# VH-VL binders against SUPPRESSOR-OF-WHITE-APRICOT/SURP RNA-binding domain containing protein 1 (SWAP1): the designs that were tried, part 8

Target 1, 142 residues: SUPPRESSOR-OF-WHITE-APRICOT/SURP RNA-binding domain containing protein 1 (SWAP1), of Arabidopsis thaliana (Mouse-ear cress) (o49570r267to408)
Amino acid sequence: LPADVAMELNGVLGNLNGTKESIKSAKIWFMQRSPFAPALAEALRDRVFAMDDSDRQMHIVYLANDILFDSLQRRTNLHEFDNEALAFRPILGSMLGRIYHFPQNKEENQSRLEKILQFWASKEVFDQDTISSLEKEMKSGP

## First folded at step 20 (VH-VL)

Design d1 (from e3 with light chain D53N)
Fold by OpenDDE, last read:
Structure d1 (fold): chain C 142 residues (1-142), chain A 120 residues (1-120), chain B 107 residues (1-107)
Amino acid sequence: as target 1 above (142 residues)
Amino acid sequence: QVQLQESGPGLVKPSQTLSLTCTVSGYDFTDYYIHWVRQAPGQGLEWMGSINPRGGQTSYNQKFKDRLTISKDTSKNQVVLTMTNMDPVDTATYYCARDLFFGQYYFDYWGHGTLVTVSS
Amino acid sequence: DIVMTQTPLSLPVTPGEPASISCRASQSVSSYLAWYQQKPGQAPRLLIYEASNRATGIPPRFSGSGYGTDFTLTINNIESEDAAYYFCQQYENFPYTFGEGTKVEIK
């Protein structure tokens, strides 16, 4: 990531406080920088791994969800992965796995993550094979 | 089975503080954000603010930022709205409504609303 | 703030006829638009979300369309029970904002 984008990302994530507004704002910022989606997605994963707060970890997942869902709605072909879906697919398993096995609020977060995966499946953010792979990686842990 | 219910005084004097409670049931309290929306008589809907019941984080409409506070009591499945310096212009039906903890930004369930009249 | 403008504000309709309500946003809200029905003395009820998806339990005669700034709620084969106020809501940006409401009256 360019230094300026990285710095802005840190600010955005610093302001990601669990409000719907902060999540929405972060998503908008992300979507405006779609060429960096792969690097940004990786950075989000890395942030999740660096966090010791399960709520803050989940907020990043909510952000990821909003990004993916927004991209889904903009697809020209619903059956083809969009830029953001492609960017997140390789990192989501490990990201979700980190949270899924994190001791704090473990059971609740596991339930929420499963609901999010189900949502992605039902909306066809990812194909079923990808969903299954993500779920497997999530449950196996990082 | 999902229920949201507003409760509080139906009459408030000018300059006094309004306190309303939204009691939720039929679902996990922390799975949905709670929003407050009001509607003046014969008027449209106005979003006031919201709270994440899990962490207690709040968001406010700038219009009400200086006099509106939203809090939660997880043990009672309640969200409380406090608004200071009430004025007759604040006369309205106040609703609480929910949206899911992720992905959803529209309101699938609303309380019945409670009318609050500000008058001397 | 994003301003939502509804037209018309009053819509008399004969039973069996269709009704169309327009909602225009002052800036693009993508598909982040919801429609609500509100009957007298009742809370709003979700009809449509994400511009075109019917909420659970909503009859097929209700449909939503649009993207960006222009949206339409269509009620086909109007029934007497459809007499109500209808509101659009954008949730593209905070604060959430609503249209003025349209009063659908049955002739």
Scores: ipSAE 0.932, ipTM 0.961, lowest interface PAE 0.4, mean pLDDT 97
Fold by OpenDDE, fold request of step 21:
Structure d1 (fold): chain C 142 residues (1-142), chain A 120 residues (1-120), chain B 107 residues (1-107)
Amino acid sequence: as target 1 above (142 residues)
Amino acid sequence: QVQLQESGPGLVKPSQTLSLTCTVSGYDFTDYYIHWVRQAPGQGLEWMGSINPRGGQTSYNQKFKDRLTISKDTSKNQVVLTMTNMDPVDTATYYCARDLFFGQYYFDYWGHGTLVTVSS
Amino acid sequence: DIVMTQTPLSLPVTPGEPASISCRASQSVSSYLAWYQQKPGQAPRLLIYEASNRATGIPPRFSGSGYGTDFTLTINNIESEDAAYYFCQQYENFPYTFGEGTKVEIK
């Protein structure tokens, strides 16, 4: 990532405080920087791994969900992965796995993550094979 | 069955503080954000603010930010709205409504609303 | 703030005929648009979300369309029970904002 984008990302994530407003704002910021989607997705994963707060980790997942859903809504071909889906696909399994196995609020977060995966499946954010792969990686843990 | 219910005084004097409670039941309290929306008589809907019941984080409409506080009581499955310096212009039906903890930003369930009249 | 403008504000409709309500946003709200029905003395009820998805239990005669700034709620084969106020809501950005409401009256 360019230094300026990385700096802005840090600010955005610093303001990601669990309000829906902060999540929405972060998503908007992300979508405005679509060319950096792969690097940004990786950065989000890395942030999740660096965090020791399960709520903050989940907020990043909510952000990822909003990004993916927003990108889905903008697809020209609903059966082809969009830019953001392609960016998140390689990093989501490990990201979700970190949270899924994190001791704090483990049971609740596991339930929420499973609901999010089901949502992605039902909305066809990812194909079923990808969903299964993500779920497997999530449950296997990092 | 999902239920949201607003409760509080139906009459408030000018300059006094309004306190309303939204009691939720029929679902896990922390799975949905609680929002406050008001509607003046014969008027449209106005979003006031919201709270994340899990962490207690709040968001406010700037119009109300200086005099509106939203809080929660997890033990009672309640969200409380406190609004200071009430004025007759604040006369409205006040609703609490929910949206899901992720992905959803529209309101699938609303309380019945409670009319608050600000008058001397 | 994003301003939502509804037209018309009053809409008389004959039973069996269609009704169309427009909602225009002052800036793009993508598909983040909901429609609500509100009958007298009642709370709003969700009809449509994401511009075109019917909420659970909503009859198929209700439909939503649009993207960006222009949205339409259509009620086909209007019934007497459809007499109500209808509101659009954008949730693209905070604060959430609503249209003025449209009063649908049955002739």
Scores: ipSAE 0.935, ipTM 0.962, lowest interface PAE 0.4, mean pLDDT 97
Fold by OpenDDE, look of step 20:
Structure d1 (fold): chain C 142 residues (1-142), chain A 120 residues (1-120), chain B 107 residues (1-107)
Amino acid sequence: as target 1 above (142 residues)
Amino acid sequence: QVQLQESGPGLVKPSQTLSLTCTVSGYDFTDYYIHWVRQAPGQGLEWMGSINPRGGQTSYNQKFKDRLTISKDTSKNQVVLTMTNMDPVDTATYYCARDLFFGQYYFDYWGHGTLVTVSS
Amino acid sequence: DIVMTQTPLSLPVTPGEPASISCRASQSVSSYLAWYQQKPGQAPRLLIYEASNRATGIPPRFSGSGYGTDFTLTINNIESEDAAYYFCQQYENFPYTFGEGTKVEIK
């Protein structure tokens, strides 16, 4: 990531406080920087791994969900992955796995993550094979 | 079944503080954000603010940020709205409504609403 | 703030005929648009979300369309029970904002 984008990301994530407003604002910022989606997605994963707060980890998942859902709605062909979906696909399994096995609020967050995966499946954010792969990776852990 | 219910005084004097409670049942309290929306008589709907019941983080409409406080009591599945310096212009039906912790930003369930009249 | 403008504000309709309500946003809200029905003395009820998705339990005669700034709620084969106020709401950005409301009356 360019230094300026990385700095902005840190600011955005610093303001990600669990409010719907903060999540939506972060999503808007992300979508405005679509060319950096792969690097940004990786950075989000890395942030999740660096966090020791399960709620803050989940906020990043909520952000990822909003990004993916927003990108989905902008697809010209619903059956072709969009830029953001492609960016998140390789990192989501490990990201979700970190949270899924995190000791704090483990059972509650496991349930929530499963609901999010089901949502992605139902909305066809990812194809069923990808969903199954993500679920497997999530449950196997990092 | 999902239920949201507003409760509080139906009458408040000018300059006094309004306190309303939203009691929720029929679902996990922490799975949905709670919002407050009001509607003046014969008027449209106005979003006031919201709270994350899990962490207690709040968002406010800038119009009310100086007067409005939203809090929660997880043990009672309740969200409380406190609004200071009430004025007759604040006369309205006040609703609480929910949206999901992810993906959903629209309101799928609403309370019945409670009318608050500000008058001397 | 995003301003939502509804037209018309009053809509008399004959039973069996269709009704259309327009909602225009002052800026693009993508598909983050909901429609609510509100009957006298009742709370709003969700009809449509994401501009075109019917909420659970909503009859097929209700439909939503649009993207960006222009949206339409259509009620086909209007019934007497459909007499109510209808509101659009954007949730693209905070603060959430609603249209003025449209009063649908049965002739």
Scores: ipSAE 0.877, ipTM 0.944, lowest interface PAE 0.5, mean pLDDT 96
Fold by OpenDDE, fold request of step 21:
Structure d1 (fold): chain C 142 residues (1-142), chain A 120 residues (1-120), chain B 107 residues (1-107)
Amino acid sequence: as target 1 above (142 residues)
Amino acid sequence: QVQLQESGPGLVKPSQTLSLTCTVSGYDFTDYYIHWVRQAPGQGLEWMGSINPRGGQTSYNQKFKDRLTISKDTSKNQVVLTMTNMDPVDTATYYCARDLFFGQYYFDYWGHGTLVTVSS
Amino acid sequence: DIVMTQTPLSLPVTPGEPASISCRASQSVSSYLAWYQQKPGQAPRLLIYEASNRATGIPPRFSGSGYGTDFTLTINNIESEDAAYYFCQQYENFPYTFGEGTKVEIK
C-alpha cells in the first residue's frame, strides 16, 4: 500500500467503533480505493490478527461484509466474483478463523460469523464451493 | 415473535427532559441495532439516532446531538432515549426500530410508537 | 444530508389500477433505498429494501425499482387495504433520511 493510503486506513480503522455509521464510512472509503482492494483486504486481516478485542474484530468483519455486499450490488455479471470479492477471498478464511477461535465472546461470535457466511451464500457473494471452503478454513482455525 | 415496544410519558412540559424506553423481545437483544425515529403529527419520518446494544456505541443525527442520549440496559433488553430541553416542536410519535447487526440498514421491525406531546 | 423527495404527495387511485410513487434522492444512494407502508395509527411496515427486494410477507403487487437517484414504488392492482402513507428511506449515508410520504387514497 502507498504510505498515504496506509495512513488513511489506520485512521479509518481507528474510527471503526461498531457504529453502523463508522462501518459505512469505512466502506465508502474502501470502495473509493478499489485498485488497492487486495492490499487493503490483507491489511484488514492483519489488523484482526493484531487485535485482542473480539468486538473490534467483528467490526472489521462487518466492514468486510458491507464492502462485499456493496461490490455485489455493482456487479455487471452476478455470477462472477467482483474486484472486492476476489480481493477478500484469499484472506477471509484466516480472518474469520482468527475470530471464530478467539476466546473472548467465542460462542456468540461463532454464531454471528456463521450468519454472515450464510448471508454471503444466500446473496451469492461467493459460490457455494467457496463458502464451504471459507467455512472449513474458519472452523479449522489459523 | 419479535416485539419492540416504546414506553414513557405521553406529556412533557417545555424545557423538561423526555425519557423513552424501547423494550425488545422475541430475539437476541444484541443481534440488532436499535434506532429511534420520530414522526411529527401529519409529517414524515425523522431518524434520530441508534445504538449498538452489544457494545453500547451510539450514532446521532446532528440535529439532536446536543440533546439526545441513547443508552441500553442489556439485563432488561431495553434501550433508552433521553432528550433534554423539549419544545412543542418535538411533539411527535416516537418509534424504536431495529436493523440487523450486519449488512442491514433498513428497519424490518418497528415498535407501535408512543405519542409524546410537549405542552405547558 | 441526503434529501429524499417524493412525488406525488397525494395519489388517489381506483381499485384495480396501478399506483406509482417516485422518490428522488439529492445524491446517489445506489440501491440503499427502502419503502415503507404506514397505515393510520400504525407503525411503518417495511415493503421494499435494496430498492427492489420485497420484504417477507409483502404481496407481489408491490414492487420497487431504481438505482442511484430515482426510485419508484409500484403497486399493481391496488386494493382497498393499500390505502396508506408510503415513505422512501435512503440508507446510503448517515443520517438516514426519509421522503415526505405519499398518501395513497382509494377512490
Scores: ipSAE 0.937, ipTM 0.963, lowest interface PAE 0.4, mean pLDDT 97
Fold by ESMFold2, last read:
Structure d1 (fold): chain C 142 residues (1-142), chain A 120 residues (1-120), chain B 107 residues (1-107)
Amino acid sequence: as target 1 above (142 residues)
Amino acid sequence: QVQLQESGPGLVKPSQTLSLTCTVSGYDFTDYYIHWVRQAPGQGLEWMGSINPRGGQTSYNQKFKDRLTISKDTSKNQVVLTMTNMDPVDTATYYCARDLFFGQYYFDYWGHGTLVTVSS
Amino acid sequence: DIVMTQTPLSLPVTPGEPASISCRASQSVSSYLAWYQQKPGQAPRLLIYEASNRATGIPPRFSGSGYGTDFTLTINNIESEDAAYYFCQQYENFPYTFGEGTKVEIK
């Protein structure tokens, strides 16, 4: 991850504040750096692990959702869509699991995470085996 | 089953403060942002702002940011729009509408609207 | 602000025939475009989201198309109850903005 992109990411994540405006802005920023998607996705997961506030953790999940659906909506290039989904696939299970077991607002966040996974399944963001694996990792892992 | 209902005065005087309430039912209040949208007679719709139902964070259209406050009361399933220094150009039908806590960004349910007339 | 230009503003229609409404954005909104129907005295009703996806319970005679700056709502086989006000909304960026609307009336 180039140092200038990492610095920009830190600023973008610092501006996530629970408004739809902030999440949309962060998604726009991310999609302009598509070649770095795998490293950026890992950085998002790492930030969720470093955070001590479950509301801010959830904002990163909403950002991830927006990125995945933006990739789906930009069907002018099938490879770009696949690149973002593939970049997130290896890190989503641990990211969701960290939040699922976080003590702050646990029941509310568990309900929201289950709704998000259910929605991803219904829209076939990932194949059924991947959704099942994400759900198992989310519920079982700290 | 899902319902949004706007309530408040139909008439305010210039320079007064408008207060409108959006009361919701048939769904979990904390799962949806509430947006305010208005339509002046003979004009198009105009997005005013929104509130996060859980954390209470607000976004405002810059046109209104100096006069507009959106607040919530989770225990009453209510969102309140307050707009100061009303002017005759603010005469409009005011709607509330809901938007899911993640993704979406469009409005699947709206209230019926309430007409607010601003005149002497 | 992204300006949404809607044409026509008034659309007389004959039952059984198709009709279409155009919505043009001043800059790309990708597929982040919704269409709504509003009948007099009623709340707006979501018809189409993501430019082309029909909302739950919307009849298949309604369809949306387009990407980027140019979008179309098509109503095939117009029925009398389709007389209403129709408008588009972009949600690519803030502030959200709407088309001026099209009043569809039975000839």
Scores: ipSAE 0.817, ipTM 0.901, lowest interface PAE 0.8, mean pLDDT 91

Design d1 (from e3 with light chain D53N)
Fold by ESMFold2, fold request of step 21:
Structure d1 (fold): chain C 142 residues (1-142), chain A 120 residues (1-120), chain B 107 residues (1-107)
Amino acid sequence: as target 1 above (142 residues)
Amino acid sequence: QVQLQESGPGLVKPSQTLSLTCTVSGYDFTDYYIHWVRQAPGQGLEWMGSINPRGGQTSYNQKFKDRLTISKDTSKNQVVLTMTNMDPVDTATYYCARDLFFGQYYFDYWGHGTLVTVSS
Amino acid sequence: DIVMTQTPLSLPVTPGEPASISCRASQSVSSYLAWYQQKPGQAPRLLIYEASNRATGIPPRFSGSGYGTDFTLTINNIESEDAAYYFCQQYENFPYTFGEGTKVEIK
């Protein structure tokens, strides 16, 4: 990940503040750097592991959702992973698991994560086997 | 089942402050942002701003940023719009509408609206 | 701000026939466009989201199409209850903006 892109990412994530505007802005920034998607996705997971505030952790999940949904709209074959789906698949299970077991607001966060996974299944962001695998990894923890 | 209801004064004098309340029921208040949208007579809809139902963070259309405040009371399932220095051009029907806690960005349920007339 | 231009502003229709309403964005909004129906004294009702997906409970005679800057709402087999104002909304970027609206009236 180039040092200038990493610095910009730190600024973007620092500006996530729980507003739809901040999440949309971060998604727009991310999508303009699609060639770096695998490294950026890894950095998002790493940020979630470094945080001690589950509200801020959830904002990153909402960002990931917006990225995946935006890339889904651009997918040329609905049944194949697009660039961003490929980038996020390997890191989502551990990212979600970190939050699922985080003590702050645990029950509310667990409920919201389940709703997000169900949404991804219903929109075919990932196939059923992948959703089941993510859910299993999420519930088993980090 | 899902219900949003605006309430407040129907008449406000120029320069006064408007306060409108959106009361919601039939769903978990903390799962949806509340947005305020207005519609002047014979004109289109205009987005004003929103509030995060969990953390209380707000986002405002720049047009209104200097005079608009949105706040919430989770215990009452209420969101309050406050707008200062009202002008006759602010005469409109004011709606609250909901938007899911993740993704979406469009409004699946709206209130019936409340007409606010700004006149001397 | 992204300007949404809606045409026509007034649309007389005959029951049983199709009608179309156009919405044009001043810059690309990809598929981030919604359509709403609004009857006098009533709340707006979501018809279409993501340019082409019908909202829950919306009859199949309503359909949406388009991508980028040009979008169309089509109402097939117009019914008398479809007399209303119709608005598009973009949600690609803030602030959200709406078309001026189209008044659909039964002839």
Scores: ipSAE 0.829, ipTM 0.911, lowest interface PAE 0.8, mean pLDDT 92
Fold by ESMFold2, last read:
Structure d1 (fold): chain C 142 residues (1-142), chain A 120 residues (1-120), chain B 107 residues (1-107)
Amino acid sequence: as target 1 above (142 residues)
Amino acid sequence: QVQLQESGPGLVKPSQTLSLTCTVSGYDFTDYYIHWVRQAPGQGLEWMGSINPRGGQTSYNQKFKDRLTISKDTSKNQVVLTMTNMDPVDTATYYCARDLFFGQYYFDYWGHGTLVTVSS
Amino acid sequence: DIVMTQTPLSLPVTPGEPASISCRASQSVSSYLAWYQQKPGQAPRLLIYEASNRATGIPPRFSGSGYGTDFTLTINNIESEDAAYYFCQQYENFPYTFGEGTKVEIK
């Protein structure tokens, strides 16, 4: 990641505040930097691991969801994964697992994460084998 | 069954403060944002703002940000709209509506609305 | 703010015939567009989301199409119960904005 992009990302994530407006703004910023998507996705996962507040961790998952949906809506071949889906696939399992096992609000967060995975399956953001792999990794210990 | 119900005064005098309550049932209150949308007589709809049912964070249409407060009471499944300095142009039917805690930005359920008239 | 322009504002219809309502956005909203129906004295009802997906319980005579700035709601085989106010909503950017609405009336 260029140092200026990494600094901007830190500011963007600091502004996530539990409103859909903040999530949408962060998604817009991310999509303008789509060539950096693999490194940005890794940075989002790393930030979730560094956080001690599960509400803020979930905000990053909602951001990831919005990015994946925006990318899905722009996908040129509906049956091939786009740039953002490919960028997030390798880091989502561990990101979700960190939150799934986090003690704050554990039951509520587990329920929400399962709903999000099911939603991704139903919209074919990822194929079913990928969803099954993500779910298995999420439920395994970090 | 999912239900949203608006309640509050039907008549408010100019310069007074309006307080409306949206009471919800039939679903987990914490899974959905509550939005306020109004419709002046013979006009289109106007989004006013929303509240995160978990944590209580609010977003406001900039048009209203100086006068509008949205709050919640999770134990009562209620969201409250407070708007100060009411003016006759604020006469409208006020709706509450919901969208999901992630990704969804459209309203799958609405209340039936409550008419608020601002007049002396 | 993204301006949503609906045409026509009034649409007389004959039962059994198709009807179409247009919604135009002042800038691209990609597929982030919903359609609602509001019958007199009732809450608005979600018809279409993501430009073309029918909401749960919506009969197949309702369909949506479009991408970017130009969107259409089509009602095939219009029924008397379809007399209502119809409006679109964009959710690409804040604030959310709505079309002016179309009043559909049985001739």
Scores: ipSAE 0.760, ipTM 0.891, lowest interface PAE 1.2, mean pLDDT 91

